# VH-VL binders against q9umr5, part 250

Target 1, 268 residues: q9umr5
Amino acid sequence: SYKPVIVVHGLFDSSYSFRHLLEYINETHPGTVVTVLDLFDGRESLRPLWEQVQGFREAVVPIMAKAPQGVHLICYSQGGLVCRALLSVMDDHNVDSFISLSSPQMGQYGDTDYLKWLFPTSMRSNLYRICYSPWGQEFSICNYWHDPHHDDLYLNASSFLALINGERDHPNATVWRKNFLRVGHLVLIGGPDDGVITPWQSSFFGFYDANETVLEMEEQLVYLRDSFGLKTLLARGAIVRCPMAGISHTAWHSNRTLYETCIEPWLS
Key: E = the ipSAE of ESMFold2; O = the ipSAE of OpenDDE; V2 = 0.75 times the mean of E and O plus 0.25 times the DockQ between their complexes.

## First folded at step 10 (VH-VL; framework fv_mavrilimumab)

Design gh9 (at its last look DockQ between E and O 0.90; V2 from the best seeds 0.82)
Fold by OpenDDE, look of step 10:
Structure gh9 (fold): chain C 268 residues (1-268), chain A 123 residues (1-123), chain B 111 residues (1-111)
Amino acid sequence: as target 1 above (268 residues)
Amino acid sequence: QVQLVQSGAEVKKPGASVKVSCKVSGYTLTELSIHWVRQAPGKGLEWMGGFDPEDGEPVYAQRFQGRVTMTEDTSTDTAYMELSSLRSEDTAVYYCATVSYDWETGRYYFDYWGQGTMVTVSS
Amino acid sequence: QSVLTQPPSVSGAPGQRVTISCTGSSSNIGAGFNVHWYQQLPGTAPKLLIYGNSNRPSGVPDRFSGSKSGTSASLAITGLQAEDEADYYCQSYDSSLSGWVFGGGTKLTVL
């Protein structure tokens, strides 16, 4: 039998948003038990990511317990960060494939429709004033806001991304790395036509330097220092990078070709 | 508030087609996702299809694929459901309804309903 | 048969509490799709009663409540009133059918 699949959504999503994904899985892998976690939907997806991590943890624990052979995680957009954190804090997870579906794994720094909607009076270059404040960190988006021009503020004020990345020292860094390394495969999915994740390479742990030049994963300090296990995962052949062009952000979970190419191979 | 006003009752023979209209007011048709649900006499509700609230594409229940066509006229804010090759079992009240998204809860649901159109199929 | 299973009928006296169950499967309620409830008075169109498992639209009394667990959902009506006599339908989405699905409906009789 197929391993259960757990789906974690992104900002303002509904379980309905993943209907096509479930349909694809049902069609290609009949009998697979797929669960879209119906937590922190809509406006609630703006709650602090650590709160979300705790909630999702409570939801996945029973599922994992019933699946001794392991489970697969499909985590979309913001959900990908939630899942990475989840796997970092859980010392007993049994995740085989962690599929990060167009997630800002290395953070977000862009003027997107989402940003304009939430911060209509703020520009990308000035959002650090809000996001790196105590009240700003109460919003999920600010939890992974990564301003390359204000690295000190990011490192000191980011209560989520900087921690799960091991960019700021904390007493759980070693344990979190150990936990995360329990994953069988890390499947990174994203593409240049996403239009939301900025830079789109963030889905592959690429990101801006101080000059807004995009550096790849292997050039990132988190990789070079192996702060949360990326270098180790790559060395063991556990990282899969699946870039695809021509897909907008809201279509990653509803594209059949993408599913067949980047998702389906890792659900067996 | 949205109001849906449907066309009047229809009597058709087997093999014929029926086209039911649903006029929208309060909002424009382009702002809404119209779906159709029917109810045979003394029976339950059955979803027939509608326009997907996320991508705007028409989707039909498998049972009606190839026999139902749903269209919209934005100039008159009117949605249409046409059912062909009518059978006696197609006798039912047909409802149009809106599927809306609540951003606070992240839910899609049928929030407004038309008054229904009785379609009788008899020889 | 309906994809979602409801009892054909339930009854209660005024002031009592009644519950209507909605049993689905792993491809709908169990998959994480939300459950909605509709009230249909005799000779009228359905009306949204509960959306998103447990949310009440404006105008719906708080004596109506919804819950969801596992592959099932439940509608509870407290302080039953004569005006509550109607048909009630649960509704969700089914990934195996690629479409919205309704329960078979439950006729509530107020004794």
Scores: ipSAE 0.911, ipTM 0.946, lowest interface PAE 0.5, mean pLDDT 95
Fold by ESMFold2, look of step 10:
Structure gh9 (fold): chain C 268 residues (1-268), chain A 123 residues (1-123), chain B 111 residues (1-111)
Amino acid sequence: as target 1 above (268 residues)
Amino acid sequence: QVQLVQSGAEVKKPGASVKVSCKVSGYTLTELSIHWVRQAPGKGLEWMGGFDPEDGEPVYAQRFQGRVTMTEDTSTDTAYMELSSLRSEDTAVYYCATVSYDWETGRYYFDYWGQGTMVTVSS
Amino acid sequence: QSVLTQPPSVSGAPGQRVTISCTGSSSNIGAGFNVHWYQQLPGTAPKLLIYGNSNRPSGVPDRFSGSKSGTSASLAITGLQAEDEADYYCQSYDSSLSGWVFGGGTKLTVL
């Protein structure tokens, strides 16, 4: 029988956005219980990510309890950061596959239509002035904003990303790493035509250096220091990278070829 | 204010076709997704199909697949639903409705409804 | 039988609270799809009451509220009034049917 699947949505999202993904799962894996967590929808997706992590944690506990053999997570866009934090803070999770669907895992440094809506005078080179303030950190987008040209501000001000990446010292780092390492597989999905995640390689734990040259996951300090377990997972053979061109940001969960290639094999 | 005005009642014989119109005012069809819902006498509401609010392609409920065609004329802001091979069971009031997206709540829902068009199928 | 199950009727006296249940399955409400509620007077089109489980559109009285849990949803009406006498329908999306689904409807009688 198939493990239950839990879906965590992204920014300005709701469960209806995932209708096609759920249809694909029902067709290929009949009998699978699939739940899109119906929390922090629309404007509520702008709440601080730690608040969202707490709410989603409460929702997944009963699902995981009913499935002692394990569950799978499919986490889209901003939702992939929520899920990674969940795996770190939950010492009782039983997640087999963590499927990160075009998520800004190393952060975001790019103008998008939703950023323009929230910050009408903002540009990517100037968003650090807003995001790296106490007021800015009350918005989810700023919780994973990662300006490669303002490292000191990022490291000092980030209330979320710098912590879950182990880029800022904190007393829970060892426990969070231990918890995260209990995941069976980390499946990374994204591609160059996404159009929103910037750089798109953030979905694979790549990111800009100070010259805006993209360094791959294996070249990142968080990987080299193994700060939250990436090097350990890769050595274990637990990281799967599934890039696909030709898919825009809102189409990842509604593309059948992407589903069959990158998602379906991991829904045991 | 969005208004949906449907064509008048129709009486048809089994095996015929019916085409119901739904004229939109207050918005344009390029901004709205029109769906069709029917209600047999004394029965509940049944979704028939409509235009997907994200990609704009028609989708049809499985029980109507092959018998229903939904089209739009953006020059007149009029949506159409044509149901062929009519049976007595197709006797119903046919509604058009908008599927709206509210970014604040992240929800898709049926917001504005036409007045309904009675279609009677009898020999 | 409707995909979403509602009681055929409910009743209450003026001023009382009534609830109308809407029971789905793992492919609709249980999958996390939202629930919407409509009020229908005889001979009229349905009117939106509640969308997205619990949101009230402008002009809907505060005495109408919605909730969702597990595979079920509930519409609550407090301070029941004579004009609340109508048919009520729940609605959601179903991933197995690839489409929108409605409950069978509930006739509310105000005593």
Scores: ipSAE 0.667, ipTM 0.855, lowest interface PAE 1.8, mean pLDDT 91
ESMFold2 (binder alone), look of step 10: mean pLDDT 89; pTM 0.917

## First folded at step 11 (VH-VL)

Design gi1 (framework fv_mavrilimumab; at its last look DockQ between E and O 0.95; V2 from the best seeds 0.86)
Fold by OpenDDE, look of step 11:
Structure gi1 (fold): chain C 268 residues (1-268), chain A 123 residues (1-123), chain B 111 residues (1-111)
Amino acid sequence: as target 1 above (268 residues)
Amino acid sequence: QVQLVQSGAEVKKPGASVKVSCKVSGYTLTELSIHWVRQAPGKGLEWMGGFDPEDGEPIYAQRFQGRVTMTEDTSTDTAYMELSSLRSEDTAVYYCATVSYDWETGRYSFDYWGQGTMVTVSS
Amino acid sequence: QSVLTQPPSVSGAPGQRVTISCTGSSSNIGAGFHVSWYQQLPGTAPKLLIYGNSNRPSGVPDRFSGSKSGTSASLAITGLQAEDEADYYCQSYDTSLSGWVFGGGTKLTVL
C-alpha cells in the first residue's frame, strides 16, 4: 500500500484549492490516503507561524501514528515553511518525502498582492519597519520576511525564519537540526514564472545578497555552516531540486505535468 | 446582495433540448461563479456543473458530460444551461446558484440561489 | 446511492434537539473538503444554512450548528421550532467524481 499523504496549504487557501492534486494522486496512486489539513484557513493563515506549527503538529501526530511505515508531506507556499519548522521540532516524525511546493524557504522580499492587501501604503523597501517590530511579527508573512538590506534587523527581530534557519543562536538548534535530518528526501519545487515567491530561487534556498544578487543554496551561510542540515542532506543525496518554468504561483498544485515530473516520483 | 432570476417553466419532448437562463443582479456576472443544480420531483439535489470559482473553467458532472453546455453572456449578466437529448428522467426543477469564497474562513459555498425552473419532459 | 449518506427522515418535538448525520468517505469529507448544509422549505429553493463545516451565514440563528469528524459531518438543531420543518442537504466536494456532491437529503418533521 502507498504511504499516506498529508497536504499543508498556503495563505488564504482552501482544501478545494488542492482538488486537482488529490485527483492526480488518486489516479496514479489509487488507494492512497490523502488529507488536506483543515487548519488556519483564510484569514487565520495570517496568524504567527509558530502557532500554526503547533496546530499542524497536533493534526499530523495521529496520522503519523497510524502509518508506521511513514508518510509523505506536500506543503505549498507558506505551508512549506510551516512544514520545515514542524519537522524541526518533532523528534519522532516519520516523514519519508517532504515536498516543498513553491515555498519561500529562504524568505520573501518582494511586493505581492498579499502584501499590498495587508500593507497598501508600504513597498517592500519599507516593510522592514513593520515586519521587524513586535506587532509585525504577529503576522505570518512577516515571520519569513527577509530584507537583504537590513540583515541586522532580520537576525535580531525575525522570530521564525532566522530561528529555523539557525541564523540566530538558540538552545534548540542542535536538536532541531537532528530532527529535520530524519526526513528521507527533501523535494524542492519552484520556478522563474511563479510571480509571487521573490526571488523565485527562495524555493531552492537561494536568496539575495546585500546587492540583490541572487546566490544559490551552496553559497548561503546556512548551507556552509550546515546550521539546520542542508549540507548534510545534500551530501547523502537527499535533496531533489525540481525547477519548472511556465507555472504561476497559484497553479503549482493544479498542473499535471508538474505533478508527474516533480511530485509523483516521490509518492511511492 | 446577489439576486438570480431564472427563465420560466419549459415543456419539452424526448430528444429535444432545453436552454434555461439565469440573470444576475447586484453583482456582475464576471464577479460570480454560476453553477447549476437540479431536483427531480420528490428527489434530492444533484449538481450538474458550473464555472470553477478558482480558474473560471467550466466543470460538468460526469453524468451530464456531452449533454450539457453552460455559457455566459457578460453583456447581459446572464448565465445559460443547455441540456440536450432530453429524457423523461430529466424532468426536474433546475436551479442556478453562485459559488462564493469567504476569505475570512477560507470556505466555498453555494450562497445564492435562483427561484428554479421547472422542466418537464413528456411524450 | 448518494456519495454523501443522510438519514431519509428525522423528527422532533418543539424545543427538542435533533441531529442530522452526513456520512462521506476518504474521497470527500475524509480528504479535508468542507461540508455545507442547506435548508429547503417546501416549494422553495435551497438556502445556505451552514458552510465550511461550522460557519453560519448572516441571518441563521445560533441554534443551528455544524460539525465534522473523520469522514462524517453533522447538523444539530436545538430548540426545534415549527418553522424548521424542511428538507436538509449536506454538500461537499468529491475527488472520485471531480465535482461537488450533495447528500440524499433529510426530511425533518416537527411533531
Scores: ipSAE 0.925, ipTM 0.955, lowest interface PAE 0.5, mean pLDDT 96
Fold by ESMFold2, look of step 11:
Structure gi1 (fold): chain C 268 residues (1-268), chain A 123 residues (1-123), chain B 111 residues (1-111)
Amino acid sequence: as target 1 above (268 residues)
Amino acid sequence: QVQLVQSGAEVKKPGASVKVSCKVSGYTLTELSIHWVRQAPGKGLEWMGGFDPEDGEPIYAQRFQGRVTMTEDTSTDTAYMELSSLRSEDTAVYYCATVSYDWETGRYSFDYWGQGTMVTVSS
Amino acid sequence: QSVLTQPPSVSGAPGQRVTISCTGSSSNIGAGFHVSWYQQLPGTAPKLLIYGNSNRPSGVPDRFSGSKSGTSASLAITGLQAEDEADYYCQSYDTSLSGWVFGGGTKLTVL
């Protein structure tokens, strides 16, 4: 009788990476139908995020239709941005818990091994030249690149993050906010020892100001203006923050204590 | 180019142990994850265990828990599978195989296989 | 008893198309775990034929194809040739067993 769980992976991931998470769910909630969406794996995870959102939307529709009582989402890393966009664009979603597992929800401003592989001579200080170009926006990493020192370029060039955050006007902003607000709970998970998400507080909708000082969620303009519903969700008691130290980026879905503390309570 | 060369055939009595080796060339064991699969005569493939390609922890099929030990010697690039308390139904060909991640597709597979080692358990 | 169920045998004439099914459950294929297929010619080690549901390693001809739907997977062989006579195994990961699982195998006979 447990609600089905849909899992959305991150950059260069595999469904196999979630084997331990699925085993934990099977142990504590036997009979739960859990599906790791087997789409955009490997290098396909670099495709523009709107293409990924379209493909994941097509995959979740039949799962949600067969579960009118609702489903849960567990969305890891880049996958958390895909899921947030899904919640905005789907006027018929029935998601109860949206569990965001160390996702760069306010963007990324940090060097990673994948960025070094893609752009070997680049550093975070100069990646805006690549990412805020039409060619750069064809890569998923650049769709959520958020350079705090080039906010004007971010606002004009971002094809994804600035839109789903409501930082740039578009004709569907009101509808997207309404759709997102239908979620039952938003569970935010992350921690200071992640090592990849930069700043790690991005997983909690915190981010750098122009001086690289982290402003928490409640200090962000998108929260204060309630651009996509964060202030409304918090006032409703629907936002759960579950930080945990000592977990590296690749270990979030394979740590039993993290699962028991931050995930298990929300899998009704 | 990865090659896996296994030790030769063995004949054992019930209750004994066998240790099959798998020497890796073309890469080092620190870069690869070795798993073991057996096949009884005329029967199908049966996964026994191996080192998890993501976390490096040994995992054993439940059927072999307590009887199997899998180890690696990185100085010689050799993996070992030891099966104890042998029974006649353990008569099989034992294969080692690599489990590899393909970064382009995001997929795991058992991509390179050893030639197999016949282990015969007879009274 | 195999967690993944395959037909024990399948046959076809040269040039024909055959399919081999692999039926799993919600704890393996249905959970989103990938399916791989292996060909085993008589007296030889298994050889990777298809991985990640539908990907072909280098050197595998394009007349071999794989697909996955729901809790099941399928291997299709078109343009059947005599040398395709072999045993074929599907494989996935299973969360109830916490391990890799193979299907029971399918003997392909070329008539």
Scores: ipSAE 0.747, ipTM 0.884, lowest interface PAE 1.3, mean pLDDT 92
ESMFold2 (binder alone), look of step 11: mean pLDDT 89; pTM 0.926

Design gi10 (framework fv_mavrilimumab; at its last look DockQ between E and O 0.96; V2 from the best seeds 0.87)
Fold by ESMFold2, look of step 11:
Structure gi10 (fold): chain C 268 residues (1-268), chain A 123 residues (1-123), chain B 111 residues (1-111)
Amino acid sequence: as target 1 above (268 residues)
Amino acid sequence: QVQLVQSGAEVKKPGASVKVSCKVSGYTLTELSIHWVRQAPGKGLEWMGGFDPEDGEPIYAQRFQGRVTMTEDTSTDTAYMELSSLRSEDTAVYYCATVSYDWETGRYAFDYWGQGTMVTVSS
Amino acid sequence: QSVLTQPPSVSGAPGQRVTISCTGSSSNIGAGFHVSWYQQLPGTAPKLLIYGNSNRPSGVPDRFSGSKSGTSASLAITGLQAEDEADYYCQSYDTSLSGWVFGGGTKLTVL
């Protein structure tokens, strides 16, 4: 029988948005129990990511307990950061495949309609003034805002991303790395036509340097220092990179070719 | 504020077609997704189809595939449901309803309903 | 039969509390899809009562409440009034049918 699948949505999402993905799974893996976690929907998706991690943790515990042979995670956009934090803070997770579906894993540095709606007088070049303040860190978007021109402020002010990346020193870094490394596979999905994730290579742990030149995962300090286990996972052959062109940000969970190519093989 | 006004009752013979209209006022069809729900006399509600609120594509319930067509005329703010090859079991009240997204909760609802159109199929 | 199962009828006296269950499956409520509830008074169109499992639209009294757990949902009505006598339907989305589904309906009788 197939392992249960847990789906974690992104910013301003609804469980309804994943209806096509669930239909694909039902067609190819009949009998698979799939759950889209119906938490932090709509405006609640702006709550601090650590609050979201705690709530999602409480929801996944009973599902994991009933599946001792393991579960899979499919985590979309902002949800991929929630899931990575879950894997770090849960000593007892049994996740086989962590499928990161167009998630800003190294952060976001792009203007979006959500940012313009929330902060209408700001643009990406000055948003650091809001996001790198205690008040700004109360918003999920700011928890993974990564301004490559104010990296010193990012490293000091980030309450979430700099911590789960091991970029800022903290007492739990060793334990979080150990927990994260218990995952069976890390499947990274994204592409150049996403239109929202900026740079789109953030979905593959790439990111801008100070000149806005994209450095790939293997060029990042967090990889080179193996701060949370990326180098170890790659050496084990546990990282799968599945880029696909021609898919916009809202279409990743509704594209059958993407599902069949990048997701289906990992739903054992 | 939103109102949905449907066309009047119809009597049809088996094998004919019926086209029910649903005029939207207070809003425009470009802002709303219209779905159709029917109710046979003394029976429950049955979803027939509509335009998906997220991707705008028509979706039809499996039992009506090939017999139903749902269209919209944005110039008159009027939605239409046409059901062909009518049978006596198609006798029902046909409702139009809006499906809308509540951004605050992230949830969908069939929030506004038309008054209903009785369609009777008799020999 | 109905993908969402409701009791055919429930009864209560004025002022009492009643509940109406809605039992789904892993392809609808259990998959995380929200539940809505509709009230249909005799001879009228359905009216949205609860959406998103527990949200009340403007104009719906606080004595109506909804909840969801596992594969099931529940509508609770407290302080029962004569005008609450109606049919009540739950609704969700189902991935095996690729569409919206309604429960079979529950007739509420106010004694």
Scores: ipSAE 0.777, ipTM 0.893, lowest interface PAE 1.1, mean pLDDT 92
Fold by OpenDDE, look of step 11:
Structure gi10 (fold): chain C 268 residues (1-268), chain A 123 residues (1-123), chain B 111 residues (1-111)
Amino acid sequence: as target 1 above (268 residues)
Amino acid sequence: QVQLVQSGAEVKKPGASVKVSCKVSGYTLTELSIHWVRQAPGKGLEWMGGFDPEDGEPIYAQRFQGRVTMTEDTSTDTAYMELSSLRSEDTAVYYCATVSYDWETGRYAFDYWGQGTMVTVSS
Amino acid sequence: QSVLTQPPSVSGAPGQRVTISCTGSSSNIGAGFHVSWYQQLPGTAPKLLIYGNSNRPSGVPDRFSGSKSGTSASLAITGLQAEDEADYYCQSYDTSLSGWVFGGGTKLTVL
């Protein structure tokens, strides 16, 4: 039998948004128990990510308990960060494949429709004034805002991304790294035509330097320091990178070719 | 609010086709996702198909594939459902409805309905 | 046979509480798809009553409530009134059929 698949959504998503993905899984892996977690939907997806992590943890624990052989996680967009944090705080998770589907794993620094909606008068260059304030950190989007021009503010004010990355020292860093390393495979999916994740390489733990030059995962301090286990995972062959062009952000979960190439191989 | 007004009752012979219209007001057709649901006399609701609220593509129930065609005229804000090769079992009230997304809750629902169109298929 | 199973009928006296069950499977309710409920008065078009498992549209009294657990959903009506006599349908999305699905409907009789 196939391992259960748990799906974690992104901003303002509905379970309906994943209908094609579920249909693909049912077709190629019949009998697979697939569950889209119905939590923090709609505007509730704007709540602090740590709150979301706690809620999703409560939902996945019973699923994992019923699947002693392990489960697969498919986490889309913002959900990918939620899942990474989830795996960091859970010392007893049994995740085989963690599939990060177009997630801003190294943060976001770009104008998007969501940002324009929430902050209509703010450009990305000024968003640090809001996001790195105490009230700004009450919004999920600000929890992974990563301004390359205000690194000090990021490191000191980011209450989520900087912590799960181990970029700011905290007492749980060692334990979180240990927990995250329990994952069998980390599958990173994204592409240049996404249009939302900025830079798109963030889905692969790439990100801007102070000159807005995109550096790869292996050039990041979090990798070099192995602060949460990326270097270790790569060394043991546990990281899979699956870039794909021609896919917009809202289509990653509804593209058959993408599914067959980047997702399906890791559901067995 | 959205209002849906459907065409009048139809009587058809077996093998014929019927085309039901649904005129939208309050919003433009381009802002809405129209679906069709039928109900045989004394029976339950059956989804026939519609336009996907996320990507705008037409989706048909498997049972009606090849026999049903759903179209839209944006110039008149009118949606159409054509059912061919009619049989007695197609006798039903046909409803058009909107499927809308609520951003606050992240939910879809059939939130507005037409008054229904009775289609009778008899020899 | 409907993909979503409802009891064909339920009844209650005015002021009582009644519940209508909607039993699905792993390909619809169990997969995480939301459940909506519709009220259909005799000779009228269906009306949205509950959406997203437990949300009430504007104008729907709070004596109507919805819940979901596992592969099933439930509609509860408290303080039953004569005007509540109608057919009730649950609705969700099914991946095996690649489409929206309705329950078989439940006739509610107010005694």
Scores: ipSAE 0.914, ipTM 0.948, lowest interface PAE 0.5, mean pLDDT 95
ESMFold2 (binder alone), look of step 11: mean pLDDT 89; pTM 0.926

